# Ledger of designs, part 40: VH-VL binders against Phosphate-specific transport system accessory protein PhoU homolog 1

Target 1, 219 residues: Phosphate-specific transport system accessory protein PhoU homolog 1, of Methanothermobacter thermautotrophicus (o27767)
Amino acid sequence: MEKKYPRILFRKRLKDLRKDMEEVSQKTLKTHKLAVDLLMEYDEEKKEKVIKNSRAIDDMVFNLERKAISLIAAEQPVAGDLRFIEACIKVGSHLKRIGYLAANIAEAAEKLKDEEIPRRPLEDLKHMSDFVQMMLSKGIYAFLDQNMEMARELRHDDDKVDDLFDQTLEHVTRSMFEDKESISYLVNLLFIARFLERVGDRAVSIADRTIFMITCEKP
Short names: E, the ipSAE of ESMFold2; O, the ipSAE of OpenDDE; V2, 0.75 times the mean of E and O plus 0.25 times the DockQ between their complexes.

## First folded at step 19 (VH-VL; framework fv_cixutumumab)

Design w2 (from v1 with light chain N29S T92S; at its last look DockQ between E and O 0.73; V2 from the best seeds 0.00; counts 0 for: pae E 2.5 > 2)
Fold by OpenDDE, look of step 19:
Structure w2 (fold): chain C 219 residues (1-219), chain A 119 residues (1-119), chain B 108 residues (1-108)
Amino acid sequence: as target 1 above (219 residues)
Amino acid sequence: EVQLVQSGAEVKKPGSSVKVSCKASGYTFTDYVISWVRQAPGQGLEWMGWIEPIFGTANYAQKFQGRVTITADKSTSTAYMELSSLRSEDTAVYYCARGRYYPYAFDIWGKGTTVTVSS
Amino acid sequence: SSELTQDPAVSVALGQTVRITCQGDSLRSYYATWYQQKPGQAPILVIYGEDNRPSGIPDRFSGSSSGNTASLTITGAQAEDEADYYCNSRDSSGNHVVFGGGTKLTVL
């Protein structure tokens, strides 16, 4: 590598790491959006894209971890720099998990494509998915922008997601008792709801890591 | 400038071993994987394996398992590929390549090392 | 399956559009990467992650995928585009890399 001042080189490597985080973050957001869109309008090509993206996110995150570890080993960062690098690793892990949850949602959506599903359950799930998409976006941008105020909101948002899940659970359960023939697709709806809840949890975790990165305090 | 510089051409006897080197410059060696890909005369590209220099872990194509060894020296930013029990079919140009974006997306290539196996 | 298949040769008239296709089961799960290789030279990365172009690669190169296929499209082929084109990807296991057999593109 070209000879540069150690500090300049270090800062350049940190910037590169941040760019990698931005790229994988955007890909994760787009992938999640694609997956939830399948719930309303299934498309086989989009489903396959979600799967490929989930694998790509996994690879991107692993590459990011490699760079992060390389940076720690070479530069011995301290304080905020160290916390940033560590946060990138942790947030990357959450993004990877979100990618696979998106794949799970896409697969569950495929199982629903030929089912005659009432409007209400789908509308409820759509609402939940939109809210979780918002949470994910908020968590990611809280991290990228180091916005603690935005990060702190995610816990309250999570309460809303939990409520939405409980409502879905209640409706699904009631419907199962009313019509046994609908149990098959109702189970898939419930799985999707659970996957969305887990995505919400990861968004909160990203926010928590952001707060720790900035304050060095346990959220 | 980011580049991979490979060692010179080799002429080997059947049954012998060859070790090709690949020196990286212009970037942080431990940030990316190094893959080895060969190409026989008039044939296509064939992936042999890769190494993650930061960890020292290597992965090999099944075809070359037990016959190829890929190593990396972080202190010299150099990757190595050793192929043993050479056969005439191993005559090829051997490339090292940097994996980026995705591990299988090779954005930087060496110029290749010609290995000729003949009795 | 760990195989990627390509047509051995295709032709395109100068200024026209050509699509080179790669087919394999692993392409249902992984994106393809495309390389250009001219005689006596090392391969050059032209497309990765379905439709990403490295810096220095002309806009006329684009990537797409459908089912178990991936395609490299050259819109407005130039004389300098005459070369061999290879696709690669992970195999079905995800643990190894596999290359297609290559496609020789002739610009007429």
Scores: ipSAE 0.883, ipTM 0.939, lowest interface PAE 0.6, mean pLDDT 95
Fold by ESMFold2, look of step 19:
Parts: C-alpha cells; sequence; structure tokens
Structure w2 (fold): chain C 219 residues (1-219), chain A 119 residues (1-119), chain B 108 residues (1-108)
C-alpha cells in the first residue's frame, strides 16, 4: 500500500489544516464584531478581549503556516491540494492583519468612551461596520466553501465600502467644523472609518485568493 | 497513540552534564514544539526552553541561557535537552511536553526523567 | 522569579465551587493555561485559551479572565480533584513561557 497509506494520512492532515483555518476565521469574525460593538457600548473587559484575541489570532496563523509548510515539505501535494495549502497561508496572513485592525478599532473606541458622539457620524460608522462585517463573513465563507460566484460579488461590495467611507468622512468633518472643541477626540471616528475600509480591502483580497485557488487566474 | 517517551533516571556529579531524550510517536513530529520543564523536589514547574523541530530553532529561558542546549532529530522524532555545569539545585524531574504556539498549551507530557546531582 | 502569582493553597468542601487564581501583568495581553498535577504524576492540561476544555476533562472545570487575573473554576468539586494546579502564560516580553507557583487544592 505504497501511496494508499500515505494518502490516507495526508487527507487527515489536510482536513486538520482546513479545521484550523475555520477556527482562526471564526475567531477573526468574532473579534472584529467585538471591536466594532465597542463604539456603540464601550466595555473595558470587551476591549481587553479584543486585544488578547488579536494576539491569539497572530499565534494561530503562525501555527497554521508552520503546519502548511510541513505538509508541503513532507507530502509533495498535487496541484489542487497545493493551491489550497498556499491559499490557507495567504488567507491566514489577511486574517492576522484583520485581527490587528480590530485591535486598532478597539483602541480608538476607548478614546471615545466618555465623549458624546454626534448622531449622524455614529449611524454612518454603524452602517459601515455592519457592511464590512458582512463582507468579511462573505469572503471567509467563499474561501471555505470554494464558492467562486460569492467571491466575485465582493468587488461590487468594495465599491459600496468606498461610498460609505466618503459619506462618513463628509459627516465627521462637518461635525468637527460645527464643534471645533470636539476635534481632538472626533478624529478617532476617521481612524475607525479607515480601519474599517482596510478590513473590507482584506475581505476582497481573501476573495481574490479564493478565485486564484479555483482558477489559477489572477483576479 | 500519541506518546512522549523519555530516557531513564540519571545520577550525576556536580560539574558534569546530563542529556535527556524525548522520543515522540503517534503524531507528526514537525507540527509541534517540544518544551522542557523541570520540577525540583517539593517545588513548582519551571520552563527551561522549547524547540521547533521543523526549523531546529530553540528558545531558552533566561535563567538557563548558556547552560542548556535543546536539539531535535527529525529522522528519529527525538528531542534532547542537555544541561551543563550541574549543581545540587539542578536535582529535579525533567519533563518534555508537546505544545502549540497558541495558546501555549502543553497537551502531551512525558513521564519525566529524574536527575540527581550529588557528590 | 515568577511573573505569575498563585495562592499556595485553597480548600473546598466536597460538592462546592472553588476558584483558583493566577495573577500577572502579562495576563492583560495573553490568555492563561491551566494544568492539574497529582503526586508522582506528570501534569495534565485542563483549560487552555479563553475557556477551552480538552476532551476527557469534566465540564465542571472552566476558565475565565479579567484584567491581570485568570481563574480556574471547579463547580461541584470531587475528591479526585484534590491536586496541585498550575497556570502558565507568556512572560512580559511575549517570547518565553512562565508558570505560576502552583496552588494545592484540598477537598474536604
Amino acid sequence: as target 1 above (219 residues)
Amino acid sequence: EVQLVQSGAEVKKPGSSVKVSCKASGYTFTDYVISWVRQAPGQGLEWMGWIEPIFGTANYAQKFQGRVTITADKSTSTAYMELSSLRSEDTAVYYCARGRYYPYAFDIWGKGTTVTVSS
Amino acid sequence: SSELTQDPAVSVALGQTVRITCQGDSLRSYYATWYQQKPGQAPILVIYGEDNRPSGIPDRFSGSSSGNTASLTITGAQAEDEADYYCNSRDSSGNHVVFGGGTKLTVL
């Protein structure tokens, strides 16, 4: 059973890698959600959890990268399996960066915890955060389910994020002009909007990796 | 069955060295780090260092830097810990343990190797 | 010296709930891991990460954290839970492992 026994163990290791990807993906989704919720209702314990989770995601991605390298080195996988392992490494890198962005959002939200946020900018950021959360979920599940059509939709979602960012920028800067004494803390709303845009960009990058994994074509 | 099998008990004189082995079986050796943890009689656990077998990269606790060497042999799935310049306070049980980077959890432990340092 | 502090001993009545604590500055940034060790035996992992329990560990064991403190909670303590309990985490540099001093749990 020359190739039969090693292929059985290889399939088990590949399934374990997929499970690790799902685990880190779910923690990243939850961590991003926790971070954006801090803007609506700040909680020091929740902020600490976002920080710890960003460190945990970094560690999980490191482990998954080492496991993926070990698989390639030991098993010499065939083209489809190799593309999946490569995609796991690239998507893992994006998930790590999303974890850091979530920590940045949480830190910015902390600076707003005792301040009155104008209603319109707050509603803009709520809408943008919900949309980016959906984008992240869509990108992750397009990857995990190898759903090329779902992955392609994200380019149009990216256009919506750009529109939401421009709208948020306009309303936040208007609030700053209307109450110049609040500028020092309201700048954190612009940071949050930029961090959210970058999370959306990472979701699109995950979708692009998914398309490459399936088609071998540069998206 | 996932196992870490350690070498047998050692009695050493002060100033000498000891090398303890830890053979892994039942899992892919290069997927996990191996840590070394010691426990002196009646005392707590003390981390000495760990190795990444896939890259041969070792990391040592500051207290043991310069006295401990941790290595791995991928061909035999075996990790080694060598402690030099032994003193009586090095008398302890030495454990190897399999771990992950996150959450820095050691999920499989060897049974321990008793090292006694006496004149 | 240890960056993680544990009480040396804690007692609990059979069937009651006990909390064992682990304190250190690094616990603001990193989760703690918990081990049980009985006399003459190697430690076993009981809680890791935020509140993950390995298979085979009874569901009466749970973990939590707040600020610089991590806690291991045993609900409905049993006679076989009498053991030493250790926490570990990263040190303040993030590059090394550190253990707490251990807590002897006595079940009365």
Scores: ipSAE 0.538, ipTM 0.812, lowest interface PAE 2.5, mean pLDDT 89
ESMFold2 (binder alone), look of step 19: mean pLDDT 91; pTM 0.942

Design w3 (from v1 with heavy chain F55Y; at its last look DockQ between E and O 0.67; V2 from the best seeds 0.00; counts 0 for: pae E 4.3 > 2)
Fold by OpenDDE, look of step 19:
Structure w3 (fold): chain C 219 residues (1-219), chain A 119 residues (1-119), chain B 108 residues (1-108)
Amino acid sequence: as target 1 above (219 residues)
Amino acid sequence: EVQLVQSGAEVKKPGSSVKVSCKASGYTFTDYVISWVRQAPGQGLEWMGWIEPIYGTANYAQKFQGRVTITADKSTSTAYMELSSLRSEDTAVYYCARGRYYPYAFDIWGKGTTVTVSS
Amino acid sequence: SSELTQDPAVSVALGQTVRITCQGDSLRNYYATWYQQKPGQAPILVIYGEDNRPSGIPDRFSGSSSGNTASLTITGAQAEDEADYYCNSRDTSGNHVVFGGGTKLTVL
């Protein structure tokens, strides 16, 4: 590598790490969006793309972790720089998990493609998925923009997702008692709802890590 | 400029070993993996294995397991591939390559090292 | 482990479009990576991931995937595009890398 001033090289490496975070973040957002779109209109090609993207996100996160560790080992960063690098590693881990949850959603959507599902359950799930997509975007951009106000909103958003899940659970349970023939697709709807809830949880975790990165205080 | 510089051509006897070096420059050596790929005359590309220089961990293709050793020296930004128990079928150009995405997107390649195995 | 298969040779007229296809079970789960190799030279990365081109690769190169296949498309083939093209990916285990057999592209 070209000999540069240590500080300049260090800052360049941090900037590169941030770019990697931006790239994997965007990939994750797009992948999640593709997955939830499958719920309303299934497409085999899109499902395959979700699966491949989830694997790609895993690879991207692995590479990001390698760079982060390499940077720590070489530069011995402290204070805010260290917290940023640590946050990148942890946020990356959350993004990887979200990628796999998206794959799970896509697989569950595939199981629903040939089912005759009533309008109401699908609308409810669509609403929940849209809200979780919003949360994910908010969490990611809170981190990238270091916006604590935005990050703090995620806890309140999570309460709403929990409520939506509870409502879905109640409706699914009631429907199971009313029509045993619908149990097969109702179970898959419930799984998707649970996956969405978990994505919401990861968004909150990203927000919490962002707050810690900025304030050095445990949220 | 980002580049991988490999050691020179080798002529070896059957049963011997060869060690090829790959020196990285223009980037942080420990940020990326190094893979080794060979190509026999008139044949296709064959992946042999990779190493994570930052961790020192290597992974090998099943075909070469037990016969190939990939190492990395962080202090010199150099990766090594040692192939033992050489046979005529090992005659090939051996490439080192930088992995952009783990493990199979190789964006930077060395110029190759010709290894000839003959009695 | 899995294998990737390619047609050994394809031809394209100057200025026309050609698609080189790679097939294998692992491609259902992983994107393919494409390399160009000219005689006496090391391979050059041309496409990776969904449809990413490294710097210096012309935009006439594009990638796509469907089912257990991946394709490299050259839209408006140029004389300099005559080369061998290799795909690679992870195998079905995800722990190893596998290359296709290569496709020789002739530009007519």
Scores: ipSAE 0.886, ipTM 0.943, lowest interface PAE 0.5, mean pLDDT 95
Fold by ESMFold2, look of step 19:
Structure w3 (fold): chain C 219 residues (1-219), chain A 119 residues (1-119), chain B 108 residues (1-108)
Amino acid sequence: as target 1 above (219 residues)
Amino acid sequence: EVQLVQSGAEVKKPGSSVKVSCKASGYTFTDYVISWVRQAPGQGLEWMGWIEPIYGTANYAQKFQGRVTITADKSTSTAYMELSSLRSEDTAVYYCARGRYYPYAFDIWGKGTTVTVSS
Amino acid sequence: SSELTQDPAVSVALGQTVRITCQGDSLRNYYATWYQQKPGQAPILVIYGEDNRPSGIPDRFSGSSSGNTASLTITGAQAEDEADYYCNSRDTSGNHVVFGGGTKLTVL
């Protein structure tokens, strides 16, 4: 039998963990948006902000992990509370990786800042960027609101990312063939497309974790 | 009320060591790191190191590596800093401060412990 | 040695605006935080995470950064703002904490 006072303090610590999750999620979403914006209009201050934010996200996830471990060790949570704490750890790991992918996008955008990018590949990357940003937003809000319907929709969205990636590969490769002297910098467009695909994969993983957390709560 | 209570002032001879305590209360001790920061008379703040009480692992500033030992006792919510081979230039106020990895902010500080090393 | 550089002293007329700066290579990659310290007292956190103000800190205090420089701005300086101000961040490796040398603010 659990004592009244320990449960009140436990609930407060659990709410604090949830608040920390919201904070890191919002920072990750904003950081990816900043990185995507660099593809269309490079800005050194925005690039530096993406880098700073990626380091901050890494540290915020460290804080979350320590807090989650402390909460498990002190309170021995069971059932749904344990699943929520475990989901916070797993989602936190995905957010950390998305932060570093945003930094990688920003670094690749810097390498392209002085180059004339062919129209077709640039249009492809813009379309892919917009779609992946929507996927990330959907995945994060599905988790924060614990919305299983929204999370399930995301599983179908990743088929579109694969199509967009294939289109980008085709047009970048074609541009390389038509102007072999541009290959050295056009490779960065392929890197950016791959980074965007990986962000999409992480958004799907967040949605999958959300579904697993809710499913166990609704046996 | 969240607070850090430090042990009292110390007068030490050169070559000896000092161990300062920092008792935390009003919060979950294992959710935060404890840093030690010193300030010599008329000088600025100097970070010495920190400890993660949850794991008992410490990180030290390069300058103090080999002379400082930082520990924590989870059962008493108390951190300790021990500085060995004392010299007159170690005369300072020694603060403990609570913080987290993000945003590297020390939001609660102890009142400080004056350590005087008499030649 | 400190990787963060601050001017040792600055002055401001009562009611005027002052900027206290902090320079270092690590500030391109890590946030700055700012502390106020009055004589005989422990430091107090005034800005964290580059530009966030903790509860209880007057809104005349703000933080910003550009390149390798972080700034603490005090708008409408008051007599009680006279203090030493320290920035801190991570070192360039990201593994350690470093403080700037401190800036003594005099309110005239």
Scores: ipSAE 0.369, ipTM 0.773, lowest interface PAE 4.3, mean pLDDT 88
ESMFold2 (binder alone), look of step 19: mean pLDDT 94; pTM 0.956

Design w4 (from v1 with heavy chain I54V; at its last look DockQ between E and O 0.74; V2 from the best seeds 0.00; counts 0 for: pae E 3.2 > 2)
Fold by OpenDDE, look of step 19:
Structure w4 (fold): chain C 219 residues (1-219), chain A 119 residues (1-119), chain B 108 residues (1-108)
Amino acid sequence: as target 1 above (219 residues)
Amino acid sequence: EVQLVQSGAEVKKPGSSVKVSCKASGYTFTDYVISWVRQAPGQGLEWMGWIEPVFGTANYAQKFQGRVTITADKSTSTAYMELSSLRSEDTAVYYCARGRYYPYAFDIWGKGTTVTVSS
Amino acid sequence: SSELTQDPAVSVALGQTVRITCQGDSLRNYYATWYQQKPGQAPILVIYGEDNRPSGIPDRFSGSSSGNTASLTITGAQAEDEADYYCNSRDTSGNHVVFGGGTKLTVL
């Protein structure tokens, strides 16, 4: 290992950790976007890319966790530095989960590719997916920019996602009673809606961790 | 400069063991995994295993399971690969390599250590 | 299957484009990594994560994937590109790393 002044080396390692967080965050955003795009226009290559990206995110997060733990062990950080490193670990975990949820969405989209789905359910799901994509972006950038105002908005956004899910559930249920032949694809639509809701939850968790990182207070 | 410096060439008898070292410099040793890959004369690359230095956990290819041991010394930033019960077929150049993000993406390589197994 | 297969040899004319392909079931779930190796030298990482290039690698090198295949493309082959090229990835279990058999690229 190259010998440097302890403080300089420590700051460099923190900077590198942040860069890693930025990289995995961008990968996660792009992967989620690819997955939700499959809902409107399925493409096998894009689906495969989502799957491979989810695996890549998992590997990136694993390496990030190792770096974080190594940094804690070597430098014994305190206060804000410690909270930042810990936040990176937890946010990384959420990003990993989002990656796998994106893969689930992609797989569910594949099951829908040959189905004759009415316009309304697809439009509703598209709207929900766009909103969740926005939440994810907001949560990630709140963390990266340490923007508390942006982070605090996510809880209210989550209420909207919950409402959208409930609306989807109601519509899907009604449709199941009206046409039993549509139950197969309706179930997949409902799964996708649930996956999107979970992505929203992870975005809120990222925001909460951001608030704690900055204030040391429970959100 | 980031580099991996490996120990020198080895000549071994069948049935013996060899231990190759790989010293890392120019970066934080514990931030990356170290993989071992060998290449027999005129043959392709063969992955043997890797270790993450933080916890000292190692993963081995099935072919070498029980015969290879990979270790890491954080205090000296050095990884080791020990191969026992050597056979003539183990004659090869042995590389250590640093893993980046992906355990199978090796961005920095040692120059290799030639191990010759002969009677 | 945990194997990756490559053509043993390919040729390309100077300045032309060549694609080296790696095939295996694991490539449906994992990206391939590509290495260049010249005689008497250690391998050099050229592409990872489908299409990421390390610093120092010319932009004529690119990566792509489709189905159970991954490809390394050299657009505008140079004389110095003559080498052996290896792909690797995780196996189907995801627990181990596997290499392809390598492809000898000759630049004509």
Scores: ipSAE 0.850, ipTM 0.920, lowest interface PAE 0.6, mean pLDDT 94
Fold by ESMFold2, look of step 19:
Structure w4 (fold): chain C 219 residues (1-219), chain A 119 residues (1-119), chain B 108 residues (1-108)
Amino acid sequence: as target 1 above (219 residues)
Amino acid sequence: EVQLVQSGAEVKKPGSSVKVSCKASGYTFTDYVISWVRQAPGQGLEWMGWIEPVFGTANYAQKFQGRVTITADKSTSTAYMELSSLRSEDTAVYYCARGRYYPYAFDIWGKGTTVTVSS
Amino acid sequence: SSELTQDPAVSVALGQTVRITCQGDSLRNYYATWYQQKPGQAPILVIYGEDNRPSGIPDRFSGSSSGNTASLTITGAQAEDEADYYCNSRDTSGNHVVFGGGTKLTVL
């Protein structure tokens, strides 16, 4: 029966690829949220889940890449179908990196779990993490819904991440100067800020791939 | 309907080889790996290896290094496991099962192929 | 350690709750899965991805983990739940699949 209806089988495989893409995207969003939540209240069980999830995302992306490669090789798709499959591979790579960045955030949060964090740097990181979480959500939904206007909006959001990073750097370094004994653990706040900035960068990259998928123009 | 159909029971002499087949139906063969898991009488489950059919990459448990070969034929949606230099302790039921790297779960199993190694 | 350790046997009274455990260092980094196997039959997947039930598995089966330990919980145990239960995961390297030794569940 499959041999009689090859076009129907291709459409089902393409829909299945989209479903896999949605699944890994949702796990990436949840994993990043869990990681940033550790900044406000550390919880060993949540940290363990972030670590397990980051490795699961890596494996899910590998499965997705295998499926995409097999689909291209077997069906030789053209035009919009090919661009969508190619975009799934590239967006998957960004999601994989975001998963590992979430694990890095969780590990840095663990190193801070027993320390007194100055209030101002902690609030900076909360604001930055909330904004980056919104950027990630926007980038993912712009891709999944092929929403070019939403993808373009995200390009402007990157400027705000840069401002938040600079503010965080300023306040953390002031805290280090005021209490030199704290430098050894406060450096982890700078690492977290940098990891968050990289997640924002990946969200923008997802938006750029979305625009390329729709327009064929260099991102 | 998703199924894995295995070849029939085998009786083998020590020192020989056995090749068990596992034919998949009802799903896209290349979307999943096929694992081989054995179970000796009264014993637990033991993973032998798997084959990833898109790239043709096999991965083997260290215990079976050099004795097991796992292959796949995409045109027939069939995986094969060959175990060489058989000994009495290789007497077992050999299962094929489909899975993915995530969630590290084998959701469909064949019924098993009994391999008896005796003289 | 790359091995997964299970108690060989556990008993539960009909209608009561039982927990079957699986311990190993790799469970800190990789999800556990659980299989039910009755004599002469192939295993059946009952829990995957730590805590997800496949369709067709009764709600009385649930999974959880903490640290290096994963657990399969059966609430309201029934006579049909009498079986061997296996956990599996990846080894510490992530390159191989490993199974626990199995737990025989007896329903009294």
Scores: ipSAE 0.481, ipTM 0.806, lowest interface PAE 3.2, mean pLDDT 89
ESMFold2 (binder alone), look of step 19: mean pLDDT 92; pTM 0.943

